# Ledger of designs, part 30: VHH binders against Stonin-2 (STON2)

Target 1, 311 residues: Stonin-2 (STON2), of Homo sapiens (Human) (q8wxe9r568to878)
Amino acid sequence: EEEITVDVRDEFSGIVSKGDNQILQHHVLTRIHILSFLSGLAECRLGLNDILVKGNEIVLRQDIMPTTTTKWIKLHECRFHGCVDEDVFHNSRVILFNPLDACRFELMRFRTVFAEKTLPFTLRTATSVNGAEVEVQSWLRMSTGFSANRDPLTQVPCENVMIRYPVPSEWVKNFRRESVLGEKSLKAKVNRGASFGSTSVSGSEPVMRVTLGTAKYEHAFNSIVWRINRLPDKNSASGHPHCFFCHLELGSDREVPSRFANHVNVEFSMPTTSASKASVRSISVEDKTDVRKWVNYSAHYSYQVALGSIW
Short names: E, the ipSAE of ESMFold2; O, the ipSAE of OpenDDE; V2, 0.75 times the mean of E and O plus 0.25 times the DockQ between their complexes.

## First folded at step 23 (VHH; framework vhh_enristomig)

Design u5 (from t5 with V102T S109V; at its last look DockQ between E and O 0.69; V2 from the best seeds 0.00; counts 0 for: pae E 2.4 > 2)
Fold by ESMFold2, look of step 23:
Structure u5 (fold): chain B 311 residues (1-311), chain A 120 residues (1-120)
Amino acid sequence: as target 1 above (311 residues)
Amino acid sequence: EVQLLESGGGEVQPGGSLRLSCAASGFTFSDHYISWYRQAPGKQREWVSIISEGGDTNYAESVKGRFTISRDNAKNTLYLQMSSLRAEDTAVYYCARDSDYTEWDYFDVWGQGTLVTVKP
């Protein structure tokens, strides 16, 4: 059977402000990959929601693909695989190509402006260093201003959320030593309605607690990593913040640097083109009527939340 | 200190031609989509034409075939060549830098406008 699959992936990167998470810098890159199993040197056309095509689309009804957006986007810095006829693109904004057979390849990439005013959630983080005591607290709240969060029936989840809190190199050594000896270990637990009881204990036993997901130190990132499988959480009231708390007491105040991390790293995926609002409006494969056509969307977000250098 | 300054407006008879210019400063002109908009008295602004950084264009149906948008990135200048002008083309014409925002007109950078009047 003949088929073609179009994979549209957004990549958001950026920096957001302390506290209110205003977007300070953003970069959105969209890559489109093709995987096709077509007989012969099939000539294909891909239709995107390109503002420069609006009002000028000529497609057969059989080639129209279902979309969930009425928005039109501006494509910047388009770059194409050699199989794309770039002269046709610049004359008519038609993406005309002959795909590689049975080989997944990047058809094109482009940049857009971030298509939302806010990110799907906000993260407020407070850090402090007092003597040999280090505390980190974060409050995560879903954003009502993000389009995918406005209607529970059409809500698109954030998946595999990872929030990374960089740990100074001095503390990494202590983690490794304690783990090797087996005398002390860092653990975090999900605890709904948890009381953040900071019972200062003698010795270097940190306390990490979360109200959703898990948190632990991960050597691969040199960071404490708060992981959440899916937001929003099905067991939480709308607007309820999710919390992370960490208290660490080091062996001496000489192990505490004068500066804590100046940012927190946030990563997650969404099964949509939420950052660009790119949408495949049509796929044409010559005059063929018996080709199966698939479109997959995803977005990956990776950004920094500013904290400031010290409390 | 981003500025857009329109010029070239004036009075013209029906069927006449005018060329509008928009001088840009305070930003990297060559990296932006730039548009023309117009506003007739008592009406809301309406989109007229758009041009990409690479020179690809699109037009509102009401002006297609009569207006031509172009840009000169070396001079940081946007142009609108208007031909076959009609009474309904009477408006203040504005150039606008593309918005960071998907909602119409919320945070656009706009020029002060240049008046085009098509008279009998």
Scores: ipSAE 0.457, ipTM 0.785, lowest interface PAE 2.4, mean pLDDT 80
Fold by OpenDDE, look of step 23:
Structure u5 (fold): chain B 311 residues (1-311), chain A 120 residues (1-120)
Amino acid sequence: as target 1 above (311 residues)
Amino acid sequence: EVQLLESGGGEVQPGGSLRLSCAASGFTFSDHYISWYRQAPGKQREWVSIISEGGDTNYAESVKGRFTISRDNAKNTLYLQMSSLRAEDTAVYYCARDSDYTEWDYFDVWGQGTLVTVKP
C-alpha cells in the first residue's frame, strides 16, 4: 500500500501586552514535513492555499484534499528541501518534489503573518507586595476575538497549556518541602469555587490555588508552572475566567527581590494550523493510483506576556 | 507615515496601453505583498493583481494576458502595465499593501487611487 503523509505545523512566537494581551511582536513559522512510502520514482505535487495560486488551480478530483479553511495565505521567505523544484515553484507556485523514500523530512518552511487578531485566550496577571508577603494572581479567559472560539461546535481547543511564572532563585527553597520520601514541590489545590484575593493566609508556606488544572514549582523551568490540559474547559462557560493564585510569605522584606520577572511564559498546542491558516488543498502523485493521502495539522504557541516592572 | 500614492492614470482609447505607478513610503516595501485593485463607477472594488516580495504574481481572470504587475524594490515602486485596454477597464485603480495580521482583510494600506478611462 502506497502512502504519503503531509504534516503541516505552525510555530508561533511572540510578545503580548499586559492585560488584553495584544500582540506586540510575533513570528509565525510554518513547516511542512513529508513521509512517503511510494514505489519507484514518484513525482509529487503539493497544493497549498497560497494566494498566488488562487484562481489558477488545476487539480484532479482525486487529488483534492478536504480543507476546513477558505482562507488564502501569503507565503513569506519560502525555503525548500533539495528535492523540490524551486523554479517550478516560482513560475507556477506549484510545489513539485521527489520525496525521500520512507523518511520523514522537512519539505519546506515559510513565514506568515498571524491570521488572527487575538490569541486564543487572554491572561491577566497581578502582583502585589506587602512587606514580606508576595501575591500573584492570574485570570485566564477565552478570547472572543479568536475565530475558533466563536462557534462551540467548531471550536478548536488549546492543549497542554503551560503558564510559567519565573521564580527568583532565592525563593526556590520556599516551594520545596522536605518529606520522609524526599523533596516534593508544593502543589496547588484545585478549588473551583474559590474566590481569589480574599484569603488571609497566615503562614510561612506558599499557598497555591487554581480553578482549573494544576500548579507547582518545576525546577526544570525554575518557575511555578500552571498546567491545563485543555482549553476551553468543557465544564465551564466559555466566558468564565480561570484563576491562578499564589501567596508567599518570605522571612523578611529583605528577601523581596528588587527586580521581578517582567513576563510570564505561555505555551500550548492546537490540533490545527490556527496561526497561519495554512492548508493543503491538493496532493498529486504522478502515475500512481490508489495512494493513501494524509494531512495532519498542528500549531505550537510560545510567547511572553508582559507584566511590567513587577512580577 | 505609511503611504501609497498611485499615478499614471488618464484617458486612453480602446486597445491602448497605460502604465500605472504606485510609490510607497514609510515602510519596508520589499517585505510586503502588494496588490492592485480597481473600482468602476457603481461597482464594487475588485482585485486586479498581486505580487509577492520575491516578484511572483497572480492576476484576476479579467486581466490575465493583458496586464503585468511588477515592482522595483530599490525605488519602492509598484507598476501595472496595462495593454489591450477595454471600456470595462475604466475604473479608479488602487494599490494596497498586505496587512500584518487581520482576521478578514489581506490589506491594510490603500492609496488614493488613479483614474483610468477607456473611451473612443
Scores: ipSAE 0.745, ipTM 0.887, lowest interface PAE 0.7, mean pLDDT 89
ESMFold2 (binder alone), look of step 23: mean pLDDT 81; pTM 0.811

Design u6 (from t5 with S99L V102T; at its last look DockQ between E and O 0.64; V2 from the best seeds 0.00; counts 0 for: pae E 2.5 > 2, unsure alone 64.9 < 65)
Fold by OpenDDE, look of step 23:
Structure u6 (fold): chain B 311 residues (1-311), chain A 120 residues (1-120)
Amino acid sequence: as target 1 above (311 residues)
Amino acid sequence: EVQLLESGGGEVQPGGSLRLSCAASGFTFSDHYISWYRQAPGKQREWVSIISEGGDTNYAESVKGRFTISRDNAKNTLYLQMSSLRAEDTAVYYCARDLDYTEWDYFDSWGQGTLVTVKP
């Protein structure tokens, strides 16, 4: 049984502004990996939704791949594996290649402009310092400006959402409890009905609360990490904000650092090429009719949200 | 400020040739795809040709084999060499860039365009 699998993966990186999370800087890298099990010397042709191919596609019906997008994209800074005929690409924009057998390899990569106006969700973070007390609050809302969020029936989720709040080294001790079994990190209590912003919690121990997911200090990141498995939440209205709250009482005002982190780190994945909108329109294998063809799409987002001068 | 200024239009007889130019400023010209569009009187604007930063090109079917798009990044200038001109090619020609991810419809034209008239 002959098979070819194409993995298309977006990598988004960037910096977004405080509040509205406007994209200040970003990079989108799309990587295409190939895994094929083909007998003999197989010549393959990959068709993308390349704007320079639009109107010039000559593809057999059997080679057409189902796509959900009708968009055409501009490829920038294309780089190819050695098995690709680059001359053919420049002359016809056909990606012609002889795949490595039974080996997953990167066929090509390219840059694109971010295909959306906004990120899938916005994150607003407020920090307050009162003497030795530090409070951090965040509000997460799904963005209506993101195309995948407009129709619930075609909604593409954000998966494995990670929001990291950098913690000063001096504060790390406050987020650890000694237990009989060893040192454990404090975990946030999930309270969907909790009102955030009340300073009513008095105590020497840090308090963390989230309306969705989990939050804890993670040493690996030197951060409090808010983790959400999936956004949007199925049990919440699309416009309903999700909240993170952290209250810390330091031993003295002197323990308040003069400099706080000026950003929050956000990371998540999507099961589509939502950043580039890159799609495989066709896969052709020369002289072979019974080849199973698979395409997988994904995107990984990693960006910083600016907070200003205060953590 | 982003500016695109088209020039080179005029009156030409059928079968004639004309070369259009588009002078770009206010952005890194070499990093962008640039297109030619045209709009005939009473008709919708239509895409004519596009060129990548690397010089790869695409053309509308109606102009394939007759028009050639090119660019000089050092001069921040886009060109359209038109040959075998037809009456149907009569239009105002615009150069445009795409600021965002979009299909053909999201290219922006900042120039006033240049009129090409093909008549006997």
Scores: ipSAE 0.662, ipTM 0.859, lowest interface PAE 0.8, mean pLDDT 89
Fold by ESMFold2, look of step 23:
Structure u6 (fold): chain B 311 residues (1-311), chain A 120 residues (1-120)
Amino acid sequence: as target 1 above (311 residues)
Amino acid sequence: EVQLLESGGGEVQPGGSLRLSCAASGFTFSDHYISWYRQAPGKQREWVSIISEGGDTNYAESVKGRFTISRDNAKNTLYLQMSSLRAEDTAVYYCARDLDYTEWDYFDSWGQGTLVTVKP
């Protein structure tokens, strides 16, 4: 059975402003991988929604692939596998190649900009450093402005969400065990803090609470990591933020920093949505009419949310 | 800060030719897609042509085969060679830096424009 599979994977990176999550810097790297099982040395053509071919496509109806986007994108810094005829691309924007047989390989990569005005969710973080006390609070809300969140019938989840709060090495001893908390009121937890007249027989322990997922210090990242398996959460009331809270009491001889951290790192995947809106419009295999053709899209997001400058 | 200065407009007979220029400053010209737009009196601005960093081009169907876009990155200058001009090409022509958005028609600034008039 002859077939060709095209995997389109977007890697979003960027910097997002404190508070309102305005995207300050963004880049999307798109990698296209091919896996094919074709008899002979089959010559293939890949058609993308490249703005430089808009209105100039010459494609047989049998080679047209379904697409849900009407957007056309600008390709930057294209890099190709050696099997791609780069002169053809530079003369006509046609991606002409002879794929490796039965071997998944990266056909090409390019950069774009992020195709949305907002990210799938927002994260607001407030920090407080008062003497020996450090408090961190975060509020996570789904963005109604993100296209995949506007229609519940076609909503695509954010999976394996990881929010990382960098921790100075001097504070690591305060995170000796995993802590997972669900609380309905963060104000009640702050009021019950033991900062006044506290005596600890077992030593100083941080208080960490979450309303969704888990939070613990992870040595691999030198960070407190808030993990959420899936957003949106099916059990949450609409419009209710998901929260993270941490309270830390530092020792008497410890140097007190001005801020907990300068940024928060956010990572997650979306299994069916492209961040670039790069789309495969056609796949052609010369002299073959019964090739099965598959296209998969996925996106991975990794960005920093700024907490502000100390200077 | 970002400046786009169009020139080369004027009056021309039907079937005639004209070359427009756009001097750009305030950004790294060679790193951007650059476009020409036009606006006829009483009409919405419309896209005319686009050129990539590497010199690859595309054109609106209405001008394809008649107009040629080019760039000189050493001079930070964009050109539009217009030929076979017709009355429908009468408009104020603008150059624009296409930002790193995927939207076709977005800009952060307009040039002053240059008027092209094709005599009936």
Scores: ipSAE 0.403, ipTM 0.756, lowest interface PAE 2.5, mean pLDDT 79
ESMFold2 (binder alone), look of step 23: mean pLDDT 78; pTM 0.788

## First folded at step 24 (VHH; framework vhh_enristomig)

Design g1 (from u1 with S109V; at its last read DockQ between E and O 0.66; V2 from the best seeds 0.67)
Fold by ESMFold2, fold request of step 28:
Structure g1 (fold): chain B 311 residues (1-311), chain A 120 residues (1-120)
Amino acid sequence: as target 1 above (311 residues)
Amino acid sequence: EVQLLESGGGEVQPGGSLRLSCAASGFTFSDHYISWYRQAPGKQREWVSIISEGGDTNYAESVKGRFTISRDNAKNTLYLQMSSLRAEDTAVYYCARDSDYPEWDYFDVWGQGTLVTVKP
């Protein structure tokens, strides 16, 4: 049958503080994509929970979409695909458009404020540089203040968590110049002891230990990357911290920088959630009553955790 | 320091008009939604009107058609043109800036207010 799918994708970016990961800077970019399979004339109308339309919505009962929020949001810096009638938007805050058939496209984008006080988890990191040795320790803990973490029965997971520890630029030559070792050999040096245990170092080679997920050096990111499939972990007690430890020994003391990187990069996705609380309140397709209408929400987070100073 | 300063209040006869101003300083005025709120004696503060950075507006039902919000981004000034004033419009009027931080619902900076009194 005929159908239209509205994908609302939030992209969070920002900077959080050392230790408690207080949000210091944040931006949420919301992109709305349309995929439609419609016949004939297919003029569509999209209604969002836009505060500028509050109290002025005029939509047929058949076009009302289920919503899980009563919040009204402010849309900043709206940008539209050429198929959108911008005069209608500015007069009524309705997104009137004629979609591209069978072709997924970006209908609009806008900036919003992040709707939570905290992120889903915190990452505390300590680093030290001693001669040619670099040590990194991180503790990851689910945030008790994040709304989705307060009810385990409605918990939405963080998926494909990636924590990247940038390798200082001075060290890149060491990795490139060891061509006989290759990426596989460097990976073996970094992740040999990937397990939770003693912080004792067994030798002059890198030792990595994790209590969850995997860790290795990845050339594509010029970083040591700690990967976790899903948080919270199904097999761990609530509130249990997850740990990463790495001991890296460089080729010589002269290659060690005076300080480690300023930040750690965190990236993950949350399916079926919204970082902005943007919500599709209505979808109209001409006068048609038999169009299947889908709305999908997802959020992707990419932010920096400050390290402040060498630990 | 971020500041909002309202002016233009006073006494007016029923059916009269007033124009309120709100001077903004200490932030990028053109990047923010700005609102008018009011608080009548003994009542909770209520929303009156809002304007986006681009000039799109919305109004509370009680003032729709009588009040007009506008902004001059070059002068960092918000206005509220009030017409057909009623005794029920007597209140202290505040301007408010929208929030850039997650700790607030919608607005984080408020002015000191300007009193509007509509005579019986």
Scores: ipSAE 0.566, ipTM 0.837, lowest interface PAE 1.5, mean pLDDT 80
Fold by OpenDDE, fold request of step 28:
Structure g1 (fold): chain B 311 residues (1-311), chain A 120 residues (1-120)
Amino acid sequence: as target 1 above (311 residues)
Amino acid sequence: EVQLLESGGGEVQPGGSLRLSCAASGFTFSDHYISWYRQAPGKQREWVSIISEGGDTNYAESVKGRFTISRDNAKNTLYLQMSSLRAEDTAVYYCARDSDYPEWDYFDVWGQGTLVTVKP
């Protein structure tokens, strides 16, 4: 059976403000990948929800793909694989191409604007320095303003959430322990019921705590990395904050760097949805009637959350 | 200051032609989609035509084949060539710039408009 799969992959990058997590700047790159198993020479036509196509769609019923969005988008800075007829695109805004056989390849990419007003969740981070003591606390809450969070039944999760707190090189030793098998990173203690605030931490050893997920220093990122497999948490009420806490006591206040990281890095993926709301409206395969057509959507988010001045 | 300024409106007989211009200033004109809108007396504003940064175009059904949108990025100017004008084309014509973040509307900058009157 002949088949064509269209993957619409969005990449969100940006900078978010401290506190309210307003998007200060962002970029959305949409990449369309094709995987086809088609016999012979098969000319394919892809139709997107391009505003320049609106009202001019000439598509057979059998070629219409189901869409969840009614939005029309503006494509910016379109780039195409060599198998695409760019002249046809500029004349009709139809993506006409002869796909590579049995090989996943990027058909095209373009820039769009983010289709949402808010990100899926907010992250508030507070940093305090008292002498030789450094504390970092974060509160993560799902955003009610994000469309995918509105209906629990149709909620799209954030997967493989990674929150990275850059660590000065001088502090790395405090998060490592010697073990028989080598150096191991200190792992955060998990306490699901904990409310982090003014926790009296006594002792010289660093303390890390999370209410959800795991946290440890990761050398690859030179950061303490808070990892959460999935948001929202199935075992938590909607709006319940998830917390990260780190307490570090340095040997001297002189070890406190004059400059701290000015941001936290956030990264996660969302399946079945897009950041751009780009949608495949039609897929046509010339001279073939029995072609299975698939469309997949995904979005990857990578952004920085600004931190306020510690001083 | 970001500004759009329409010109070229006037009175024309049915079947006649008119060319509108929209002068842009205060922003990088070549980076934006730009549209023409029109508003007839007593009616809602309606979309007429749009042109991408690269010059690709789309038109409302009511003006297809009669109107041509174009742009000169070097002059920061948008054009609307109107042909075979009809009484129904009588309206104030506006140009509008594609919105930039954090504005979520399609267009965020509008001109003051230019009046086109099609009458015998």
Scores: ipSAE 0.797, ipTM 0.914, lowest interface PAE 0.5, mean pLDDT 91
ESMFold2, look of step 24: ipSAE 0.529; ipTM 0.817
ESMFold2 (binder alone), look of step 24: mean pLDDT 81; pTM 0.817
OpenDDE, look of step 24: ipSAE 0.110; ipTM 0.579
ESMFold2, fold request of step 28: ipSAE 0.448, 0.519; ipTM 0.786, 0.814
ESMFold2 (binder alone), fold request of step 28: mean pLDDT 81, 81, 81; pTM 0.805, 0.811, 0.806
OpenDDE, fold request of step 28: ipSAE 0.300, 0.672; ipTM 0.698, 0.868
ESMFold2, last read: ipSAE 0.520, 0.553, 0.528; ipTM 0.818, 0.828, 0.813
ESMFold2 (binder alone), last read: mean pLDDT 81, 80, 81; pTM 0.808, 0.804, 0.808
OpenDDE, last read: ipSAE 0.310, 0.292, 0.783; ipTM 0.701, 0.691, 0.908

Design g2 (from u1 with S109Y; at its last look DockQ between E and O 0.27; V2 from the best seeds 0.00; counts 0 for: pae O 2.6 > 2)
Fold by ESMFold2, look of step 24:
Structure g2 (fold): chain B 311 residues (1-311), chain A 120 residues (1-120)
Amino acid sequence: as target 1 above (311 residues)
Amino acid sequence: EVQLLESGGGEVQPGGSLRLSCAASGFTFSDHYISWYRQAPGKQREWVSIISEGGDTNYAESVKGRFTISRDNAKNTLYLQMSSLRAEDTAVYYCARDSDYPEWDYFDYWGQGTLVTVKP
C-alpha cells in the first residue's frame, strides 16, 4: 500500500566529430524525481553512489537497494527541491527530504561526466552540391566501444532514433509541395482539360531511400527525419551499416546555399540505462519497514554530428 | 597548459605535522574536484583525500582524523594538513584534478609530487 518510486533520468547532450564521432563536447544532466504514497510525516533518505560518501555509508540493511554499478561518481552543480535539507547533504552526502504526498516532483538535479568513451553508434554523413543537384548520404554503424554493445545478453537498445537533417528555408517547397487545391476556374483562372488542377513545382520531389526505418520531411523540425524504431536491428548482420540517401534536383542553382548544413541532429532514448552511471544505493523511509521501493533508470541522448571541419 | 605543483614535503618525526600545498594553473580551479594521492616506494599509488568544488571532503580510512584537505579558490591552491604522522605515511604525495572528458578514470592531470619522509 505504501510506496516510493525514484526515477533517475540522464540527459546527454553534446557535439561529436564528423568522421569517427569522437565526443568533442558533452553535458550530462541527471534529474531525480520522486513519487510517494506514504502515511504521516515520512522523512526519507536517499543515498547515491557519490564518491564523497564512499566508505562512509551508514545504512540499515533493509534500506540497501540492488547494485547497478561498481563505479562512484562526482556530482557537480547540485540543485535541490526546497524539501531537501541541504546542510545534511553537505555534511553527509545523504539526501534528506520530506516528499510531497501523491505528487511527482523533481527532488534534485546535478551534472556529471558521460561515463563512456563512445556513443552507441556512429553516423557518417557526406553531402555534395553540384549546380542544382544536392545529395546527402549517411552511414550508421553500431559502436563496439560502447558498453551496452559488448554483451548481447545484457544489450540495451536505442529506441525511437531520430536523425534530423536541417533543410534550408529556400528548399522547403521541394520537400513539401505547396498545396495545390484544384480550384475550379473562378475569376478568370483556366483549366486546360485536366480533371485535376496542378501547379508546377520548382525542381522535382526528392528521392529518399533508407535501408532501415523511414525518412520523410517533417515540418515540425524543418528537417528530413530518418526514424529508426530500435537499434541494433535484430534482422541485420553484425557490423552492417544502415544507410540514408537523398537526392534533390532544385529548380535553380541560385536556391543552393554555399553549404548544406553544419550539423546533423541525433536523438534517441535508452531504457533501463544510465549515461552517468548514477545509481541509487539506498532508500530509507524513517520508522517504516513495510514500504515498497522502486528505482527506475533511463537515458535520453540529443547531440549534433559535425559535418564540416571539427576544429 | 594545465599544471599542478606540489610543495611542502620534507622530513618529520613520528607524531609530527606537515602542510602540503598544490599550486594549480591553466584551468578554472574552482570548477574541479581535486584529490591527494600518495605512492610509497615500490608500491602502487593510493588515494588519500578528495575535495569538491564547494569544499565537501572525503578521506581514506587510513588518514581520517589525522589529515585535513582544504582549498583556497582565490589562490588556486589545494592544501593537505597532515598531523599525527606515522612511518607508513612516508610517500611521494601528488595532487590530481578530475577529468573534463569521458575516460576510464575520473582524474587525468597529476603533479610531479612532493616527498614526505616520517623518520622511524
Scores: ipSAE 0.551, ipTM 0.828, lowest interface PAE 1.5, mean pLDDT 81
Fold by OpenDDE, look of step 24:
Structure g2 (fold): chain B 311 residues (1-311), chain A 120 residues (1-120)
Amino acid sequence: as target 1 above (311 residues)
Amino acid sequence: EVQLLESGGGEVQPGGSLRLSCAASGFTFSDHYISWYRQAPGKQREWVSIISEGGDTNYAESVKGRFTISRDNAKNTLYLQMSSLRAEDTAVYYCARDSDYPEWDYFDYWGQGTLVTVKP
């Protein structure tokens, strides 16, 4: 059976302000991948919700793809695979191509503007330095203004959430301990009922706590990494804040670098949705009526949350 | 205040040519997609052409090959070069600005229009 699969993948990158997590700058790259199993030479036409096509769509009923968005988007800096007739695109905004057979390939990419006013969740981080004591606390809350969060029944989750707190190299040893299996990173204690705030912890050993997920130093990122499998948490109210706490007592010979706590890195994925709201409106395969057509959407977010005034 | 002002309309014989202009003010012209629409007597307003901020263009099938949309960002002006005009091209022509983020799926400002009449 013949089929064609279109994957629309968004990559969001940006910088977010401290506190309210306003998007200061961002970039969305949309990449469209094609996998087709078609006999013979098949000419395909892909229709996107390109605003330049609005009002001028000529598509057969059978080629119309269901879409959840009514929005039209602006495509910027379009790049195409060699199998695309770019002249046709420039003249009519139709993406005409002869797909590679049985090979997943990137058909095209373009830049878009983020379609939401807010990110799926907010992250508030507070840092304090008292002498040799350093504390980092974060509060994570789902954003009510994000479209995917509006309906709990159809909510699209954030998956594989990674929040990274850069650690100065000289502090790394404080987060490592010797074990029977060798040197291991200290892990945060999980306490769903824990309250975070002004509570200081005494002692020379670092203390990490989370209300959700896990946290430990990861060498690959040179950071304390707070990992959460899924947001919102199924076992918590949507508006319930999740917290990370880290307390570190440095020796007298250790200094807090100025770069510490300048930013936090956030990364996660969202299935079945896009950051751009790019949508495939139609897929046409010339001279073929029995082609199965699939469209998949996904978005990956990677951004920095500013903690200092330098941004 | 956002303003769009169309000009260049008039009477022309079939097969003739006209160039319409749309003068924009009150906003950053270069940041917006802009379209031409037209409305014939007794008919609904229809989309004619669109141009992106970067100069990408598209046209209704009915005008492809005959009309050319362009813009001069330095002059904040949109143009529509019409050639091989037909009787069915008779209409009031409007320029329209697309809406700003995040609601850019519609056009939020319209000019008053300029009348194009194609008659023998």
Scores: ipSAE 0.105, ipTM 0.583, lowest interface PAE 2.6, mean pLDDT 88
ESMFold2 (binder alone), look of step 24: mean pLDDT 81; pTM 0.820

